# Ledger of designs, part 3: VHH binders against q9xw16

Target 1, 132 residues: q9xw16
Amino acid sequence: MSGWNAYIDTMTAAAPSIKRCAIVGAADGSVWARTEADNVFKASEEELKTFVALFNDVTQVPAKGADIEGVHYVVPRTEESLIFGKKENTGFFAVKTKSAVLIAVYEGPNEVAAQVRKAVESMQTYLNNAGY
Below, E stands for the ipSAE of ESMFold2; O stands for the ipSAE of OpenDDE; V2 stands for 0.75 times the mean of E and O plus 0.25 times the DockQ between their complexes.

## First folded at step 8 (VHH; framework vhh_3k1k_2)

Design g1 (at its last look DockQ between E and O 0.26; V2 from the best seeds 0.00; counts 0 for: pae O 8.8 > 2, unsure alone 63.1 < 65)
Fold by OpenDDE, look of step 8:
Structure g1 (fold): chain B 132 residues (1-132), chain A 125 residues (1-125)
Amino acid sequence: as target 1 above (132 residues)
Amino acid sequence: QVQLVESGGALVQPGGSLRLSCAASGFTFSDYAMRWYRQAPGKEREWVAYISGSGGSTDYEDSVKGRFTISRDDARNTVYLQMNSLKPEDTAVYYCAAGYPPPAPPPLPDEYDYWGQGTQVTVSS
């Protein structure tokens, strides 16, 4: 088991509404860890390469939306290191660290979004403090 | 049994240099990424430097970049921290930790596989 898998477990434990999760390289979208088995994160590396590149200019993302696992999400707004999307009763939060992008796909009512965001931002803070 | 023993800590003046060593035993040293942490009085333990098991990758906390260098000698089961241009803010107990195989990130302090007892570094005029 990779050490990055432990961080996946931490995020999914912190927010039960997270269905799938991944940690990828910010530079190239390479997968460092992902949920597997019954909750496999299905995004391809090519898709992830495109996705992480969105952080190069987040201001344009709301106009385009974002694709994860072949699903298109509406992106209401962005922040410098945060992209989040919505689709019906699903959504995602993606946060960028110094060297990584954390992606969490969740399912549930709008009320669960706050917990998902907290989970990924907490991990973001930890990784940044750790130099990653 | 597993053991990590730090050494090299001392009192130095600002601008001085110091080299810390961490001798490891009781586990397959080359399979582990090694890290240096430090903890100042009243502060939380913070990550300082990282080196992969192969030694091919290194990383540093922003405040020490360009001043500190981490290296390893697998033949001696030892990891080093060369500290140059030391500042009073570098004063802390420095700890050696063995974690996951490369290229895994640094875990939380309580999640490391092995820790040393630490060595005191004091930078003062």
Scores: ipSAE 0.009, ipTM 0.256, lowest interface PAE 8.8, mean pLDDT 88
Fold by ESMFold2, look of step 8:
Structure g1 (fold): chain B 132 residues (1-132), chain A 125 residues (1-125)
Amino acid sequence: as target 1 above (132 residues)
Amino acid sequence: QVQLVESGGALVQPGGSLRLSCAASGFTFSDYAMRWYRQAPGKEREWVAYISGSGGSTDYEDSVKGRFTISRDDARNTVYLQMNSLKPEDTAVYYCAAGYPPPAPPPLPDEYDYWGQGTQVTVSS
C-alpha cells in the first residue's frame, strides 16, 4: 500500500457505519487523509489543531465536550488514548497513535458504536506498530 | 534533477555529538516531509526521525528519543539531525529521504520520492 487513502478505505470497510473519517497529525492536526467525494470530512485546520490538543489531558474532556466538523459533542468517556463523543443519533471515536489521531464519525444505534471503536483501535495498533 | 546530499558524518567517541545535514535541490523543499533513516552493517535500513513539511510535527524512533533532534531550514533547503550522547549502536550510514505530505504509510524504502546517498557515522570505543 502506497497511499494513506487506502487506510481510510480499510477503516470504512471494517465499520460500514462510519460516515466520515480522517487521519490527522497528532502534533498539529494536519490532514494526512480523509473521506472525500460524497462523504467529505469537513473540519478546519484551526478546529483540528484544537481537537488533537484534547489528548494532552483527556481527563478534562468529559467536563467540556469536544467540537469536530462544527458540531459539539458530549463526551461521556475517555481513555488515555481514546475520546468518545455523542450527539443525538451520531457520535465519533478518536484514538491517538504515536504520530497521528484517527477520527471516525458514525450514525446509528449502540451496536454500531462498538464496531466503530473496534475499527479505529485496530488501526491505532497497526500504526503504532509501524512507528506512526 | 532532484538531489539530496547528506554530510557531517564522522568518527566520534561514545558520548560525543554530531550534526548531520541534508541539502536538497530540484524540488520545492517546503512541500515535503523529511525523514532520517540509518543502516548498520549487515542490517536493514531503519527509520530514525521525521519532520513534517511545515516543521510543526516531529517524531523519533524510541531508541533515539531525547538524544536526537530533527530540524529544518526551508530558506536553505536543508534538514538537520543533531545527535547527542552517541552510543556504539548508533554506528550506521545515515540517509535522508523526502516524502510528499502527508507522510507515506508504513514505509518501505521504495515508497519515498527521493533519497540521498548517505553519510557514515561511526561511534567507537
Scores: ipSAE 0.014, ipTM 0.160, lowest interface PAE 8.3, mean pLDDT 82
ESMFold2 (binder alone), look of step 8: mean pLDDT 79; pTM 0.795

Design g2 (at its last look DockQ between E and O 0.30; V2 from the best seeds 0.00; counts 0 for: pae E 7.4 > 2, unsure alone 61.9 < 65, SAP .75 > .668)
Fold by ESMFold2, look of step 8:
Structure g2 (fold): chain B 132 residues (1-132), chain A 125 residues (1-125)
Amino acid sequence: as target 1 above (132 residues)
Amino acid sequence: QVQLVESGGALVQPGGSLRLSCAASGFTFSDYAMRWYRQAPGKEREWVARIYSGGSSTDYEDSVKGRFTISRDDARNTVYLQMNSLKPEDTAVYYCAAGYPPPAPPPLPSEYDYWGQGTQVTVSS
């Protein structure tokens, strides 16, 4: 039996400013798990397929920005396996593992961004070490 | 009725090659990601390789990259592990596993949907 929802819970507990998050397949954007109920992560399959493809060439992303849940974000920085997006008082961090992309959408001032980044990068490291 | 049956484990000298097979039944094989794990004596089970549905993507643990190749034959409901340049540290019971889409997460805190019984691979000097 599958238990990807526990990883959603771990990330949201580690960074309470995360409002929505998801674990999606790196190859196709399929949703493995996401926040549900009152905080549903609402990105479509088509949008997620486009989004995960950004990791094929992260150097182009700052010039174009990124879309998640129908919201367009400015992307001030990328790294080989990380995209940071920002819009007004919200933002996202997305990190790629061997098999997945972890996406966390947060709300709040810039001071909380480090907490969100640490939560997703910690999980990225864990999943990579486990072969995901 | 789900069944995963590994075969092909053997005793082999260092530098040798071996191909493991895992025959699957009782589920829609083409929809599942397939994985190989191994467990050496006294150690915890560890991931070796994975192949996604359709065979479009594969991944490997760093210590086996370039030596091991995972493949699948959806017409025969079978996943394979070709192991080349075998070393004594590859000695283990090798297990195949099927992850319901998406693939099951690592053991903490979850388990995979289906597991085989394992096949022994021994690499001795």
Scores: ipSAE 0.014, ipTM 0.185, lowest interface PAE 7.4, mean pLDDT 83
Fold by OpenDDE, look of step 8:
Structure g2 (fold): chain B 132 residues (1-132), chain A 125 residues (1-125)
Amino acid sequence: as target 1 above (132 residues)
Amino acid sequence: QVQLVESGGALVQPGGSLRLSCAASGFTFSDYAMRWYRQAPGKEREWVARIYSGGSSTDYEDSVKGRFTISRDDARNTVYLQMNSLKPEDTAVYYCAAGYPPPAPPPLPSEYDYWGQGTQVTVSS
């Protein structure tokens, strides 16, 4: 198992509403780690390549939304290193570090979104401080 | 055992230059990415620069870009940090660390990396 799986476990433990999670390379969308077994993160490499490229210009993302695991999400707004989307009672948070993109897909009411965001941003901060 | 020993820290005036060295032993140096960190008084330790194995690529914190240069000599198991145009805000203890390059993960918060004892850099008029 990749050592990055420990980071996946850390994020999912911090936010139980996270259903699926992945850590991918910011440059090419290559999968470094992802949830597996009953909660497999199913995005393809091609999809992830497209997704991480969204961070090249986040200002355009709200206009077109974002696709993850074949699901189209509405993106209400973006920040420089943050893209989040919504679809019914589901959503995702994606944060960019120097070298990686962390993606967390969650299910639940809007109230759980704050905890998910905190989990991924906490990991983002840690990785950035480590130079990743 | 793994050992990292930093040296070169000194008191310098603003605008001055300094070169730090980190001598490594106890592991296959050439296989590891090397990193410099710094910790100022009352602040958290922050990443400064990284050089990947083979020296093919380097990364820098935004605040030091254009001023600092990280390099390595695998034959001497040493990593360097050339610091130019030093500022008072660069004052800190500078640490050397070893790790695998991406996509290998850094240690988790509860885990330890390979660190040296640090060397004090003070920039003051």
Scores: ipSAE 0.051, ipTM 0.395, lowest interface PAE 2.7, mean pLDDT 89
ESMFold2 (binder alone), look of step 8: mean pLDDT 78; pTM 0.793

## First folded at step 9 (VHH)

Design h1 (framework vhh_4orz_3; at its last look DockQ between E and O 0.03; V2 from the best seeds 0.00; counts 0 for: pae E 9.5 > 2, placed apart)
Fold by ESMFold2, look of step 9:
Structure h1 (fold): chain B 132 residues (1-132), chain A 123 residues (1-123)
Amino acid sequence: as target 1 above (132 residues)
Amino acid sequence: EVQLVESGGGLVQAGGSLRLFCAASGFTFSDYAMAWLRQAPGKRREWVALIYRGGSTDYADSVKDRFTISRDNAKNTVSLQMNSLKPEDTAIYFCAAGYPPAPPPLPSEYDYWGQGTQVTVSS
């Protein structure tokens, strides 16, 4: 599904603090698109399958944290379709759509986190409205 | 055999209106996103409007609020209401179907294309 790369480009353009991001299948963690080249998103499909399953009960995630790209994040906040992870000066936002999970890994202080969240939530809304 | 057949093109004065139709057959229409694209002489084909299988719509900035895309899954048709037409809207308009990404969609992401209908806006 080659057209999914355009969504990666849209998110990274909207929030330049995003270092890596991916669109993965909500059911199985399969990679539909990801950042490439110097900023390759490196999570394994096995790790991604575990990661997307966190959305089955987001209320349990703050107690155990989340792993992506072999990095463990504390999860200070979740919402029904959103997981926010933090480690030192890095973090991620992940949001679930009807069919997919959007993952954006960023670096920077908390002020840039709002920009990253806005970028992924805008895309979440768009994809949900499109039936994905 | 998949067919997309456009109709409703023609000559119209600036400020006027046209309604384009696209009749689809040979696939499960309700599962597809439908789009209109256009190609003016000497220009690249550009995206105009998109309607997803769930009914959400998106438009190129140049036509926003002047054009309205709609679909009728019972009749397997998509239409484009074009109001307040300008000479710059002169182009061949194409109907397309597929699973395109959210905007702006790449033309290579559409599975099926019509042959096009000419719209010419004079004055």
Scores: ipSAE 0.011, ipTM 0.202, lowest interface PAE 9.5, mean pLDDT 85
Fold by OpenDDE, look of step 9:
Structure h1 (fold): chain B 132 residues (1-132), chain A 123 residues (1-123)
Amino acid sequence: as target 1 above (132 residues)
Amino acid sequence: EVQLVESGGGLVQAGGSLRLFCAASGFTFSDYAMAWLRQAPGKRREWVALIYRGGSTDYADSVKDRFTISRDNAKNTVSLQMNSLKPEDTAIYFCAAGYPPAPPPLPSEYDYWGQGTQVTVSS
């Protein structure tokens, strides 16, 4: 067992609109922790390997979008360590740390996106400061 | 019984090289990320290198381009090739395993530890 589940709980508590989330290895997409039970994060390791590789060149992502859990999202824009997407009343935020990618899938109106972003970026900052 | 046994440590002159080995047993080796950490006298234990399940690697800035971590899942071993050694590399080097991947720098995230092997780099 690892302590990474605590960080999953922290993010989900900070933004109730988060339905599923995961912490994965930035290098290979391996799952370190994820939401479980009724809100299982279902992306495969193969899909996650492809997803984390998007951070190698984020500039190309808006043109092609991003897939998570078999769902295709439109990506309006990217930043060096941030990829976010939208689909109807759902979306995701993915942020990269030194060693990890944090992914949060949310459901709700566009107004909830700001809180989701804040939750994952706060965790990003914390982990970066901790050396992750 | 889970065991991690380090070997390959010793005394070497600055600029020299050493290769450390860690032999693992008692758990499904291929399911774990493997790491090397080190502790110098009077200092905190610090992360040195990590190799993920898939073989990707990561290094501390202080050892990048000098050290290389590798694993052999068939033999349940992880190794650390240390080149261009410096006196500040002097420490006890520990092998550790984490499940799932245990990224640096928190030692508490690793499930299993070796007893360590001494590396001394003289000026």
Scores: ipSAE 0.019, ipTM 0.291, lowest interface PAE 6.7, mean pLDDT 90
ESMFold2 (binder alone), look of step 9: mean pLDDT 84; pTM 0.848

Design h2 (framework vhh_gocatamig_d2; at its last look DockQ between E and O 0.08; V2 from the best seeds 0.00; counts 0 for: pae E 10.6 > 2, unsure alone 64.0 < 65, SAP .822 > .668, placed apart)
Fold by OpenDDE, look of step 9:
Structure h2 (fold): chain B 132 residues (1-132), chain A 124 residues (1-124)
Amino acid sequence: as target 1 above (132 residues)
Amino acid sequence: EVQLVESGGGLVQPGGSLTLSCAASGFTFSDYALRWYRQAPGKKRELVAGIYSGGSTDYMDSVKGRFTISRDNAKNSVYLQMNSLRAEDTAVYYCAAGYPPPAPPPLPSEYDYWGQGTLVTVSS
């Protein structure tokens, strides 16, 4: 695959609780890179198109939640470029850059969420600074 | 041999318009993401606009609403329509082509083909 796989590896290495993750186009949800093999990120492009569109108005997302890989997550709150959700001992963090959305699905207690957030936000900052 | 050749640069007054063109050859044009970069004297090269193989576009904030990137796969060409030009838009503008999906950071030099650039000068 493309060189974007290196960024997938960087995020997964930074937060071991991340089970699956993807980098997708912010405009259309096209997959740039994703985890594969035993931890394949399974969201379809159609689902991702719907998901990235949530960033057009994040204020409405907590009321309806968000779906990733056919799983519905409760969204406690949102920020302008951040959507995160929870379901039992799982959750996700999604951050938006200039051109991309980074999605990380994690498994573990609430305590691991901070590390997952840090991993995706660090990548967000790096990509933004690079113009992506 | 891969080639990208920019054209359309020149001197223009503030508020004026220019259209840059980039003609490509030597690769499957429709499979590539295309980008315009610019570099002003003493400044780092920066991404101005990009258009992906699927047609999606992105722009740097300072050019949103003023610049439009488009592509014509039949002509193996990418264009940058620049309206409401400002002095700070003065730079050498470069065309670049990268493999899909968009080339990852830090800079596309590792992954992209580059043109020689065309100078745009905005001055009264």
Scores: ipSAE 0.027, ipTM 0.329, lowest interface PAE 4.9, mean pLDDT 89
Fold by ESMFold2, look of step 9:
Structure h2 (fold): chain B 132 residues (1-132), chain A 124 residues (1-124)
Amino acid sequence: as target 1 above (132 residues)
Amino acid sequence: EVQLVESGGGLVQPGGSLTLSCAASGFTFSDYALRWYRQAPGKKRELVAGIYSGGSTDYMDSVKGRFTISRDNAKNSVYLQMNSLRAEDTAVYYCAAGYPPPAPPPLPSEYDYWGQGTLVTVSS
């Protein structure tokens, strides 16, 4: 597998409410792949470096929220390898694998969030099992 | 092992154009993200533009609409077309390549391969 673009396509197909998503390096936030064209995931390198560092201590994230693509999200809860952020009719799920962080930004009411979470967690499991 | 060689720099008048090229060897070029950075005298190095293996591009705000990054995987080359040049664009321009997945994640900047740079001077 020489590129990560197929993984982006797989996640967006699994949860149509995902509008933008990315796979970034867990250590430094470097972008391995992202949604492209009209739905470009446009977080800066510095923002992504700060974002992936949130996984170093997820228990502190709900108190301060999280920023992605210049948008501030409230973080109602976290789990050891998962951060859920919400703002108005949009939200994100981010999950950490052995070497990467998967980020999916979605639009829609809370009812679609479960589909988005399932899509990113399924990919998280796949990548962990593949050693990534 | 890995080589990145920039060319195409030079002296150009404000409003002019240049095309920078970066020839790569020693790695599987099509799998790497390529980026252009610049460093003006006495300033920190800054990211100018990037192009990912899938073809998506990214630009710093001050060059959007003026600069275009592209790649030719058959020639192992990445290009930066610079139009409407301004004095503030004067810098040494470097190309860089990021280590690709699915290998272990790259170390921060130490994992990026860098060329030696090509000087671009924009003056009247």
Scores: ipSAE 0.005, ipTM 0.164, lowest interface PAE 10.6, mean pLDDT 81
ESMFold2 (binder alone), look of step 9: mean pLDDT 77; pTM 0.771

## First folded at step 10 (VHH; framework vhh_3k1k_2)

Design i1 (at its last look DockQ between E and O 0.13; V2 from the best seeds 0.00; counts 0 for: pae E 7.4 > 2, unsure alone 64.2 < 65, SAP .945 > .668, placed apart)
Fold by ESMFold2, look of step 10:
Structure i1 (fold): chain B 132 residues (1-132), chain A 125 residues (1-125)
Amino acid sequence: as target 1 above (132 residues)
Amino acid sequence: QVQLVESGGALVQPGGSLRLSCAASGFTFSDYYMRWYRQAPGKEREWVAGIYSGGSSTDYEDSVKGRFTISRDDARNTVYLQMNSLKPEDTAVYYCAAGYPIPAPPPLPGEYDYWGQGTQVTVSS
């Protein structure tokens, strides 16, 4: 089994409000690891290819929103390597590293959103420092 | 030299089945994410299915989900696409591709793909 599953476990343990998450290749959206079983991250490779391409110009994303798992999210904020999406009582944070995009889908109030962001950004920093 | 050779393409009637094979050489096959793509006349190449190292994670384009099954045999360096309930819109040249290696962390992923030459699948009465 790939050790990338341990990264999924690390992020979900750091922010229990994360319901589903994935690590995907930044170039093509290929799934390196994702939550499975009762919490399957259900995005297709085609959808993920479109999603990771949003990082080519994050300034365009707030006007368009973002789709993941067949759900359309409003994107109120982006940063060069971060996209934040909201829909009703759910949201996502996605961060880009040199070679990967980390996606975490969560449910809950604003205070858990900060926890989710911290979890994905900590992993982003680790992978960037490792050359990913 | 990396080589991917597809086989099993044929003419088949609607509702029929085919199994495509892709024999691989020139790399450590068990480490690679393997994919199938297809290209119909006058259309751009589109992704169909993918399978991870060890075969534990697969994914499919929505229109083939439930009809197509991707699998791999690492001992024979071969990836398969079982295609059931075939429809005329499945008519295309089918290509296999080796994706970036996805090794255990913290390694660097590759930046390139390898492609085969394709095998023709035609679904008509």
Scores: ipSAE 0.015, ipTM 0.168, lowest interface PAE 7.4, mean pLDDT 82
Fold by OpenDDE, look of step 10:
Parts: sequence; C-alpha cells; structure tokens
Structure i1 (fold): chain B 132 residues (1-132), chain A 125 residues (1-125)
Amino acid sequence: as target 1 above (132 residues)
Amino acid sequence: QVQLVESGGALVQPGGSLRLSCAASGFTFSDYYMRWYRQAPGKEREWVAGIYSGGSSTDYEDSVKGRFTISRDDARNTVYLQMNSLKPEDTAVYYCAAGYPIPAPPPLPGEYDYWGQGTQVTVSS
C-alpha cells in the first residue's frame, strides 16, 4: 500500500458507480495505486503502457478505441487530457495530469457517467495544482 | 528539520529576466520532486514548475512554458527558476516547495507541504 491509495479512496467515494480505479505513471503506465480485493483493477503493465501512450495523440483514439483490463471500449471523442470510453452499461474515464493518468472504470446507466467524470477531473485539478 | 530559503526576487521591467534560487536542507534533496509556486495579490497560490528527481524531467504551468526554466543542482541542494520574458502578470511571491519522490503522492487536502518564506518578484514598467 502507498499513500496514493487515499486518492483512490477519494475518487471511489465521490462516485460510487466506479467499480475499479487506478493511478498510473503518465510516462510508463506504472501502477502507483489501484483498487484491490473484490474490485481489483486488472490491467497489465503492458496494457497500461499502451494506454497511457494514447495521450500522445488523442485525436486518433476515437478511430481505434481503447483497451482496459482486456476490454475494448468505444471512444466517442477525446480531449487533450481526457479519454473516455463506453461499452454497454460500462465505461471508463481517463484523465492525464502532469505526471499521472487517472483511470476510473464504472458500471451503471449513462446518467452515472457525469459523476464519474466529475470525480476524476476534480482529482486531476487537485494533482495538477500540486504539480503532479 | 526541513528548510527552504528562496532568493533572487527583484523589481524588473517587462521583458526582463530573473533567476530565483532555493536552498534546501534537512532532507535527501536529490530524491525529491522540487517545485516552484507563486502567489499574486488577491489570488490563490498556484503551481509554476516542477523538476523530478535526477533533473531529467520538468513540468511547467502553461502560462510560463517557453519562458521559465526549472533546474536543480543536487550537489548544492539548490533548485533554480530562470525566468525570461517576464510579464506584469508574473508579479507574485514565489515559493519553493519540497515535493515527494515519485510516485509518492502529494499532501492530501488539508495537509501541509514544506515551504520557504518566499521571494517577491515584481514586473512593472
């Protein structure tokens, strides 16, 4: 366990529909923290390395989608520091900070997506303001 | 105990340059992410730049990109902020902060970081 777990807890508390969550290094996809136990975030190191690299050119991501935990998501659109995907009643939000990528995988109706986005973007703002 | 002492602040004209220094002590300087912050009158303190352990990676606030350069001398336990092409909106008290080894997290809301006393930078015609 690392101190980053507190940030995981903060995001999951802010959005109960988040099923799994991770904070990873933006440069290499190294896992800094992730949900564990029954809600273990299962993405491999190689997968995360590939995932964080998507932020190098987010404009291409909608055309090819994104994979997290072996699941392929459709990516409707992207922003400079935001990638989000959908699959049926599930989805993810991934935001990039100066040093990290925050990934939240959620399950529920489309209406819960707004809360998940708010949670990860709030954390994004906090970390950026801290220089992370 | 951790100590951070900033210096180099001054009054300069727009377009001018300054170099700030922050002398650190009381911790293993080379292992830490070092940061510069600034606080303008009536505004919240904002992050300006950061330099990772080893000095190979740096980050900047968007408004200072291309103008400011953060660097470090681990042998002297000092972090620097070279500020070029200064603008009036750069006027602020600049603070040095000792961060955490990546991937160590920053302080949570309500927790305190280690700060210097700050140095005043004023950009005015």
Scores: ipSAE 0.036, ipTM 0.336, lowest interface PAE 4.7, mean pLDDT 89
ESMFold2 (binder alone), look of step 10: mean pLDDT 79; pTM 0.794

Design i2 (at its last look DockQ between E and O 0.03; V2 from the best seeds 0.00; counts 0 for: pae E 9.9 > 2, SAP .738 > .668, placed apart)
Fold by OpenDDE, look of step 10:
Structure i2 (fold): chain B 132 residues (1-132), chain A 125 residues (1-125)
Amino acid sequence: as target 1 above (132 residues)
Amino acid sequence: QVQLVESGGALVQPGGSLRLSCAASGFTFSDYWMRWYRQAPGKEREWVAGISSGGSSTDYEDSVKGRFTISRDDARNTVYLQMNSLKPEDTAVYYCARGYPIPAPPPLPGEYDYWGQGTQVTVSS
């Protein structure tokens, strides 16, 4: 419905192991776009609000982990604009742009994580350069 | 036809100030996010600042925060870039670009925005 869906499609096309994906406002966690139908991104507004707030102090996130779609992920480490987590054969990458947070949840062996990261960071770079 | 015409570029000394203008025509100016970009010699064009439709929201590239101010006058179909405390690294051709109506995504890779011809800003002792 939103033009932002095209960005979701771009990320999912770049990394087939991405199962669900969302673009949300960095300030409040408002959903701009998300995967739908069989791959619906299920995080609530309240959960997303909490999630995006993690970027206010990423150094504390490894100590407590992160929750997405009611699932608790271990966060091995963080970067200034990057939070990633793992749980069994699943994980997520979340990157922050100037105004948005991109979240990709993936499933597969550890080897697929690199492709997911690349897809999300590529979009991050593009959006930042565009002023978003 | 969409047209954007930049003006105000000049040679200034470091620490100086400059105000750029971009006159827009051919579209409903007030509905669109407007942006400033710049391109230095040998570098890619980079985003500098953006202002939302209505002007309620502004954003800046990190290196210009606190020094540059983007504003708009919808009655005159003009967007401005006030540049203070100019540095040599600010030397570039500055371009005005039409964004999208808020809330709207930026163009996807390979899509094009509307740009002006640019105005040269040179900061040198």
Scores: ipSAE 0.038, ipTM 0.344, lowest interface PAE 3.6, mean pLDDT 89
Fold by ESMFold2, look of step 10:
Structure i2 (fold): chain B 132 residues (1-132), chain A 125 residues (1-125)
Amino acid sequence: as target 1 above (132 residues)
Amino acid sequence: QVQLVESGGALVQPGGSLRLSCAASGFTFSDYWMRWYRQAPGKEREWVAGISSGGSSTDYEDSVKGRFTISRDDARNTVYLQMNSLKPEDTAVYYCARGYPIPAPPPLPGEYDYWGQGTQVTVSS
């Protein structure tokens, strides 16, 4: 049992539209925790290594999009520590902390997206303030 | 090549004290939470105490609060468990573990990714 599992539970409780999420190492994409069982977050190690590297220069990401769980997302918007991806009625928010990247994949319309963003950014702030 | 080596376990009388040590190597010790667990024969391994990276936060299982103190010496890559007022129910093999970073105060019991081989503590008359 992973101590980071409590953080997974906190994010999914804060935004129930999150279908899958993970906490991965910012340097190498290694999985610290992910949703499991019926909601398994199914990204490969190679995919996660490539994904976290996008944060090395987020300004380049809108031109090429992003892949997670074998799904290619259009990235209409990035900020210094945030990538938002969209595909049809699904999307993701990913935020970078000092040591980690938080990834939340959700389903639903744009009204749901705001709740998901708020949940991941709240956790980002908490982890950054704690040095993670 | 991560290694954790516990030492200091012994047979002691009820009410006695022991200090356990855990020497760490193969990783940047100061970056990690360190934890103590214990396992009595035929039981699940249970969390005992944890100390944050840098040492600013500690937490304890309820039955050891006030009797056990966890500490760390980052210069020597060592975590300690000072055990006072020992009871027969403290009899177990004690393990140290490297933990994931868990920044939440108060600290929660967490996952660990490496174990030592353990040191036996026996409390009996």
Scores: ipSAE 0.006, ipTM 0.121, lowest interface PAE 9.9, mean pLDDT 82
ESMFold2 (binder alone), look of step 10: mean pLDDT 78; pTM 0.785

